# VHH binders against C-glycoside deglycosidase alpha subunit (carB): the designs that were tried, part 40

Target 1, 368 residues: C-glycoside deglycosidase alpha subunit (carB), of Microbacterium trichothecenolyticum (Aureobacterium trichothecenolyticum) (a0a0m2h8p8)
Amino acid sequence: MTALGTPIQGVTLYSFTRAFHGREYDLEGLIRKTAADGFGPGLEIIGFSSFRGFPAIDDAYAGWFRDLIDEVGLVTTSLAVNADIGIHRDRLLNQDELIEYMTLQIKAAAKLGFPIARVQISIEPDSMEALAPIAEAHGVTLALEVHADQYASHPRILALRDRYEKVGSPFLGFTMDWGATVSGFAPSLIEAYRRRGASEELLGQVVDLWNTYYEQGPPADQADHGQRFGSFIGLAARHGRPDLGIDFGINGTGLFGPARVDDWRTIAPWIKHVHGKFFGIDENGEEPSVPVRDLVKLLVENGYNGAISSEYEGWHWNYWQSPFDIISDEQAVQRSAAEAAGSRMITDLAEARTQLGAWLPNTEGAHA
Below, E stands for the ipSAE of ESMFold2; O stands for the ipSAE of OpenDDE; V2 stands for 0.75 times the mean of E and O plus 0.25 times the DockQ between their complexes.

## First folded at step 17 (VHH; framework vhh_8h63_2)

Design z3 (from x2 with S30R N32Y; at its last look DockQ between E and O 0.85; V2 from the best seeds 0.00; counts 0 for: pae E 2.4 > 2, unsure alone 64.9 < 65)
Fold by OpenDDE, look of step 17:
Structure z3 (fold): chain B 368 residues (1-368), chain A 118 residues (1-118)
Amino acid sequence: as target 1 above (368 residues)
Amino acid sequence: ELQLVESGGGLVQAGGSLTVSCAASGRTFRDYYMGWSRQAPGKERELVAVIFSGGSTYYADTVKGRFTISRDNAKNTLYLQMNSLKPEDTAMYYCAAYEYKFGETDYWGQGTQVTVSG
């Protein structure tokens, strides 16, 4: 039996996108706020959106950043990197250029002190294989994000898993995104639609339709996915709100993945990071749409010793509640869930640093 | 930031064919759900076709069997092949990229005019 895991409490700054874009906080301010409010010790940051000049990071800036992280008492966990081959108007990056571009980002992650680079779901197995030695050279684990509408047992994800196994590098893995295994349509989004004048009848039918698909499981194929999307479009139209149809479809068939929690067992040994995606906390202090407790239990039972980065995605539509309060409440659920599973969430900085350093692969001198 | 530029519109006779294109820059299609919408004068904008990151497609009933949405990832270009065109297909055609979202988070091009003569 695998020893029970002790996941590390963390947060992704993506959760605070609204505050950042609203210039309520700059990067430093947000980092300090994150630490002060106790959302750490784990910290994930999106590279391109947060670091000026990314992926070009000068030594002075890296030093400043590392000093800041140490000062505030956080531990960097994952840097979200991008695989955008369309960064130029005139042409796309070829494979070699993609590898080069990814290399720059890996180097940036290493320089900034991130042991993990979250890779976008668009990356192919060949590219991941090519990047493995580069990742190893810099001591950065590449964790490809399993994001809805895909899921752990999706053929593409399994292909990646198989490639990982073949390559045999400990520096390749996955970022588990909880959006792939949602258990209900997010009530906060329903409320948002309500505020946009959607009828209770329409909203009820949207939820029912989603639940129907949830019971069926993930789409059988692309055609099925398209059909499901279309059904939401049609539903909106029938109720005289075609303007909501696309939103229903995208969120209902994309954002809220219908895979079961146990599906994650398929790739559990390769999970290196977790996006604890959630959408709201109800009056009882629970996440009504994401099976947080089951997900944490699964991670604990599978010996996961990495970070769970709370990812509050409800900020897209929820303007009436503070993201800070909501994240605090969600992390309380995680802690409770871990305890119920016979373990705990690590909230101590020193322990988090020690565990993460021991649990993730590293290369000697990579950070020297 | 994702930028979308439509092209290929024009005048075509009823029963004819036309292909409109949408060149994307800044990001790849794989990060978005891409689609075509159209708006005729005095009418509301309507969704015509969508292609998801995974390759699944959706078509409006009015164009199903006649229109084909596709993408070339190597060219970062979205296409809409329109066959058996009808005067009712006359509209400004817009390329759009959709994200998991709420509200005004879509990216749109400037549109390309398609006119079908009877």
Scores: ipSAE 0.313, ipTM 0.742, lowest interface PAE 1.5, mean pLDDT 91
Fold by ESMFold2, look of step 17:
Structure z3 (fold): chain B 368 residues (1-368), chain A 118 residues (1-118)
Amino acid sequence: as target 1 above (368 residues)
Amino acid sequence: ELQLVESGGGLVQAGGSLTVSCAASGRTFRDYYMGWSRQAPGKERELVAVIFSGGSTYYADTVKGRFTISRDNAKNTLYLQMNSLKPEDTAMYYCAAYEYKFGETDYWGQGTQVTVSG
């Protein structure tokens, strides 16, 4: 009964963090490259690491940015903002100070032309509720990111969903991060551990251990989560590689979330944006760790018309492949998956702008 | 940028107790795996305990049942309660924050010395 969704193709510049921090590219260069390489039309940017003076954005800088976006033919989708109460060296923000800090970032998103602000999981439901009228006043949807080690049906996420329903604002929702629904330990990370001298026996056992936990699904409780972490620590130690233990544990119990694709249905009506997190592309042109095809099918079947920002996370460990080629290949999988589901990904700029505007809420009148 | 400052170290006799603390600033540690590690002279640094944002905990076998890790998110402070101390627990104790990634950007404090006499 639900009309099929036509998700908008896009990318987050987070995917190219090594090139940006390594000074191979500046912000303008990355924006031009994403347009030239066909990663758009959707564009997501991390605010505090990308824009001079963020969240204080002067008019000339905003004008330059908007002109650049228009020149290269992209549509701004999501701006990643910071909800961290510990931003000062010697004290924490109280709630009023957090609301003020978030307000500055919402205004910056509006000024730069981003209709969505991606909010970190650290924000509390009372703070999200307090921000709803501010989000409405500036026409910016707040989308809290659901990522590992959390998942859609996690009690914290359900509590926020219930608060969204009570508040009733269309300007509150979630960013769906595919890292919560991983189906295999990333082969490129296994290769990175191999290059650090891990034996094939150890690597095989790491994969087997992760698969055992994947069969069980998300940890049953906090004790189970801690035990899983400890199992990875112990595995490394038993092979004489305690130096790899924390890496195995963090990635195996944190980065690679074992929730099932269907788990996303529990919050589907509130999903406003998608991080298409992935870790690599194999010899068959597929993502071996993230069930991209099943996730795109889920979004299409649920009528999702927002953007999917491809979010390559393998850059932390993969120094032997180009992130730009990997993004191209992953987006091809997304397009193929949408077609197999009876729909398509939107890649046309004008169509993307029209659909994104219809997908997201707007303010009634100029005085809202 | 995340800053970690340990305190509470000192000299205790075997069988005694001590609590060390780690104050975090610059950003909240709510999104991090937080932990304590220790390093005795001439030894490799070893993981002692970890606490996750959701409250899950891990303890090394050498300290299970004797040490308790906890956090106060409102104060952005991590604690390690150490009971039934042994001379083998003598070490510099470091607070650490770990990210959800390859471990590339671990944050460490300067450490606090715990010395347990024989």
Scores: ipSAE 0.453, ipTM 0.778, lowest interface PAE 2.4, mean pLDDT 89
ESMFold2 (binder alone), look of step 17: mean pLDDT 80; pTM 0.804

Design z4 (from x2 with N32Y S53R; at its last look DockQ between E and O 0.77; V2 from the best seeds 0.00; counts 0 for: pae E 2.4 > 2)
Fold by ESMFold2, look of step 17:
Structure z4 (fold): chain B 368 residues (1-368), chain A 118 residues (1-118)
Amino acid sequence: as target 1 above (368 residues)
Amino acid sequence: ELQLVESGGGLVQAGGSLTVSCAASGRTFSDYYMGWSRQAPGKERELVAVIFRGGSTYYADTVKGRFTISRDNAKNTLYLQMNSLKPEDTAMYYCAAYEYKFGETDYWGQGTQVTVSG
């Protein structure tokens, strides 16, 4: 019998970006609300947008943060780090400079108590390989995020998996982002277009076009990808709304990835963290765009014991609903799905701490 | 804080070629969909070409086969090679970076003028 996974419930503060940037909450306030609202025990934070002076984190600030986490009862799971080579206005980083920049961020993750650093999909495989001994030295797992418009069986992702296998470090892996396996155009985005004056006929055709591509699965090649984008552009123009064409195209071919749930099996053993990306909850309490139940079932069946960080991304367009209520409702779906799969989501703090520590590589200096 | 600066515009004879470029600073543009749009005097802005993060491309029918969009991620630079130019290609050409979220923060350059004579 295959041992069933018991994923850890959690959230990424990315879900609340508008509340943070709108100054409704500061970092401490969001951390306290996360605990109070029951979104934990797992906590993911974006490093460069959240922590004062990141990646330069002094010991007193790190102490304050760790004390806060202990006070409110959360478990730090993943720190999103920045692999941006364009951080200087007048030049780009070369590989050695990128490795140095990433090293500072890995050290910051360790100092703050995060056992995982989520790495942007844009980082090159040679850089990931070079970072492996650094990750090991600091006890921080590097988990490259697989999200739309890529997917688990994408040639680039398979090349990374093969590189990870050759390197053989348990400190390299993937963050599984559910945006690669979307099954429906987000109704809240359709509502946002309606509020921008798009006609019901146009909106119906946008959904129908996306569903046509969903039935085909990921684009066969770059030409197919470009033609799909062009189809959304043409659709908007035919309805006298060329101003919406780019938006339709980018979201329809870039944000909503049409890969199938089972595609994740090709990298399942390397998944260290999960972004439970989703775009909303409907009147029936279900996620109409992301097959949450099938995704949780797949993780349970494959023995996944890491965290699932709920990652609400409908905040880009949904100004009329509370992201906190939406997160609460989505996590209820995850818990129900795990139970239906014969398992459960871990919501107990002490259990989450023990299991996360067992899930990740356990080298001196590594602890979650 | 992504900033875009176009260059390479000028006067060119019909049938000729010209390359315009767009230098990005403040952030790597590899996280953005990048594109060129153009606006002729008295006309609406027209999407010309888009290049995706993975290298996929889109071209408007009016330029397909004559224009080539490309990017050099190591230099954070976007290019548009324009061949077989026609007088109707005369326009101000704008570089754009699009976030793949509801279009709240698109980035635009100030443009570079391309004028095709004859």
Scores: ipSAE 0.564, ipTM 0.826, lowest interface PAE 1.9, mean pLDDT 90
Fold by OpenDDE, look of step 18:
Structure z4 (fold): chain B 368 residues (1-368), chain A 118 residues (1-118)
Amino acid sequence: as target 1 above (368 residues)
Amino acid sequence: ELQLVESGGGLVQAGGSLTVSCAASGRTFSDYYMGWSRQAPGKERELVAVIFRGGSTYYADTVKGRFTISRDNAKNTLYLQMNSLKPEDTAMYYCAAYEYKFGETDYWGQGTQVTVSG
């Protein structure tokens, strides 16, 4: 039996994409805002979208960044990195080039002070194995994101898990994304479709269709997945709104995953980071589409001492509510959930730093 | 960020076959849902086929059994093999990449014209 975990409260700046794109804040401003509003202490940042020249980070900039983080009172948790083998127009990166490209990003993460690099779902086991010694050398944990339409018990994820086990590096793991295990469509998404003129009948049927699949569980195979996607397309078409079909399908089968919360137990020992993906908070202060309380409980029960980055994904369609308010409310749910589970969320900076440093592997005793 | 370029269109006789391609650059297209849509003269654009990141596929009823969507991750290229072509298949064929979307968040190519003569 594992001791109860104390997850660290955190946020990804991705949650504030609209504010950033709207130039309400620059990077520094957003970091300061994040700290000031108490969304920390954990801070996750997307590398390519946030750092100019990424993954080339000069020492001066890294120093400035680290100083800023210290000044505002945050702890860097995860840097989201990309494996864009198609980055060049003339040709794709080969395996060696991919490894090199990833290495640059790992180095950048290390330089900026991120102990974790969130790796995209597209990365293969062979690549993760090859990157393990590099990760170890730099003290950066690679956490591949488990993201809908995949889930913890998905064959691909299990294959990665098995490879991790084989490799035996503590620097390999997963980023748990809560989108894989939602309990329904976000009301705000439904409202957004309503505002696009979708009839109540159509919306009701879309919700019912998703719920049907939720009861059935994740798709059994690729054919089933395609069929489910098609069902949303057809439903929209039957109601004279084929323009909504793709949205229904993608959101219904690719963003709102139907796996159950307990599915995460399959890979719980390898969860190194958490994307606390959510879509809205209702008038009762709850997340109606994401079982946040159950997810936090699961993490606590499995001794998770890493960070949960609140990831507000509702910004794609919700332009009428403040992401700052919504995230604040969601983090309150997390805190409440952790307490209910016999633990707590860590909100103290010093404690977060100490715990994260102790919980994640370091370069001491590294194999490479 | 992601660029899509279609090719392979042309004139083909009814009953014939044609393969159109979509070359992606800027990002790995494997991170996206990829699809083909087409637009015939005077008609709305319609979804033809989709392939998911995991390889699952969807086909419109009008093309099911005749068209095959596929992807080559090593080449960052999407394909649509079209068999038993009909005059009603005449359209501009577009390649698209989808993320979690609401509204216009898609990446589109310029299209490639497919004309099927009767």
Scores: ipSAE 0.440, ipTM 0.805, lowest interface PAE 1.0, mean pLDDT 92
ESMFold2 (binder alone), look of step 17: mean pLDDT 81; pTM 0.816
OpenDDE, look of step 17: ipSAE 0.306; ipTM 0.744
ESMFold2, look of step 18: ipSAE 0.481; ipTM 0.785
ESMFold2 (binder alone), look of step 18: mean pLDDT 81; pTM 0.817

Design z5 (from x2 with N32Y G35A; at its last look DockQ between E and O 0.72; V2 from the best seeds 0.00; counts 0 for: pae E 2.2 > 2)
Fold by OpenDDE, look of step 17:
Structure z5 (fold): chain B 368 residues (1-368), chain A 118 residues (1-118)
Amino acid sequence: as target 1 above (368 residues)
Amino acid sequence: ELQLVESGGGLVQAGGSLTVSCAASGRTFSDYYMAWSRQAPGKERELVAVIFSGGSTYYADTVKGRFTISRDNAKNTLYLQMNSLKPEDTAMYYCAAYEYKFGETDYWGQGTQVTVSG
């Protein structure tokens, strides 16, 4: 039996997007706030949105950043990188150019001290294979994000897994996104629609429709997915609110994935990072739409020693509650869940650093 | 930021065919739900077709069987092939990209005018 994992508590700054865009905090301020409020020790950052000049990072800036991280008492876990081939207006990047662009981002991750680069779901197996030696050379693990509407047992994800197995590099893996295994339509989003004047009847039917699909599982094929989307559009229209149809469809079929928690077992050995995506905490201190406890239990049972980055996605529609409070409450659920599973969440900085360094593959001199 | 630019609109006779295009820049649209919508004078904007990241499609009943939405990832371009055009298809056609949806967070192009004469 594999030893029980001890996941590291963490947060992605993406959770605080509203505060950042609202200029309540700059990057430094947000990092300090994150540390002060105890959301760490793990820290994930989105590269392009947070670092000036990304992926070009000069030595002085990298030094500043690393010093800041050390000062506030956090450990960098994952840098979210982009695989946008359309970064130029005049033409798209070819495969070689994409690899080059990804290389720049990998170097940036290494320079800034991130042991993991979260790669977008759009990256193909050939590209991941090509990037493996580059990742290894820089001591950065590439973790492709499994994000709704895909899931662990999705044919595309399995193809990637198979490629990983073939390549045999410890520097290739996945970022587990909890949005792929949602157990209910988020009540906070329902409330948001309510505030937009949606009738209780409509809202009830939206939830029922989603639950129907949840019971069926992920869509069987592309046609089925399209049909499900259309059903939400139709539902809205029948209730005289066609303006909500696209919202229902996108979120109901794209944000809230209907796969079961156990589906993650198909790729568990390759999970290198976790986006603890969630949407709200109820009056009982629980996440009513994400099976957080089951997910943490699965990770513990599979010996996961990486970070769980709390990813509060409800900020898109929830303007009435503080993201800071909500994340604090969600992390409490994680801690409770880990304990119930016979383990714990690591909240100590030194322990987190030691464990992450030992659990992830390293390349000698990569951070020198 | 994702930028969208539509093209290919024009005047066409009833029963004719037309293809409109949407060129995306700034980001790869493969991570988005891409859509065509249209707005006729005095009418609300209506969803025409959607193509998802995984390749699945949706069509409004009014265009089903006549219109085809497709994408070329290598060109970062979205297409709408319109066959058997009718005068009621006359509208400004807009390209859109959706992420997680709530409020006005969508990316839109400026639109391309399609006019079908009877």
Scores: ipSAE 0.325, ipTM 0.749, lowest interface PAE 1.7, mean pLDDT 92
Fold by ESMFold2, look of step 17:
Structure z5 (fold): chain B 368 residues (1-368), chain A 118 residues (1-118)
Amino acid sequence: as target 1 above (368 residues)
Amino acid sequence: ELQLVESGGGLVQAGGSLTVSCAASGRTFSDYYMAWSRQAPGKERELVAVIFSGGSTYYADTVKGRFTISRDNAKNTLYLQMNSLKPEDTAMYYCAAYEYKFGETDYWGQGTQVTVSG
């Protein structure tokens, strides 16, 4: 019988993107607010959008960051990095150049104190394999994000899992993104469409169409996926709102992944980090779109001791509510769910630091 | 920011074939919903085809079975293979990218002209 997991509470600053880009907060201010509002102890940051000069991080800047983290009482969990081959306007990176670029980002993660680098699904399995010894040398776990419109048992994800088995490195894994396992069209997005003038009849049919596909689960194949997208396009057009069709299709078939919670078992041994993606909190204090309680229960029952970074994504459309209050409420659901599963979320800083270190692989014999 | 540049348009006889392409830079585009749209003279722009990050595709009824959208992630390039071309396919063809989420942020190329003579 596997011992129950005690996931670490945390947040990704991605949740506050509007406040950061709107200059309401700078990076230091967001970090201080994160600690003050109790969203920690875990902290996830997006490298290129947050750190000046990323991935070129000088020692003085890294020192300032680490001192700030220590001052406010957080633990760095995951750094989101990029596998962008198109970063130059004039040319594409070849594979050797991509490996060099990723190496710089792995070094930046280590320098800043992040033991995990979240990697985009776009990186190829051969590149992940090539990066494994580099990750080992710097003590940084590479965790490729599994998000909608993909899911744990998706053929592409299974192929990567099989590659991880063959490579055998403990420094390769996945970031589990809860957006793959959505159980309801987000009510705040429906409200956003209503504010754009969508009729109640149209909105009701959008929800009904999505629910029909949810009951079927993930598309049977690529043709089914495209047909679902087309159904949302057609629905909008029949109501005289073709301008909303692509929005309905993108969100309904791309953002709100209909995989079932149990699907995650197919990659559970390789999950190193969790994006606790969610879209809002209702009047009852629950997340109506993401089965948070079932997801936390699954993680607890599978012995997961890593961090769950709450990742609020409703900020794209919800301009009328504070993201800070919404995140507080969602984290309360996570804590309640862990207790109901016979465990708890780790909220103590010292305990989080010790557990995260034990959860992640130890490096031996590192070289330049 | 993501930048999109189309190429490969031209004059082709009815029944012929043509491939247009869209080079992306500034970002790896495989995480976007990538699309082709077209606008014929005097007509509104219409969605032609979409390819998802996972490889799924959508086609408008007017092109289904004749057009194929594809991407080469290693080259950060989107393609539209157009077969059995008809004079009605004459249009400016635009490459587009849509973010997941609330699809408010979209990226468009300048377009490439396809002219089918009959």
Scores: ipSAE 0.481, ipTM 0.770, lowest interface PAE 2.2, mean pLDDT 89
ESMFold2 (binder alone), look of step 17: mean pLDDT 80; pTM 0.812

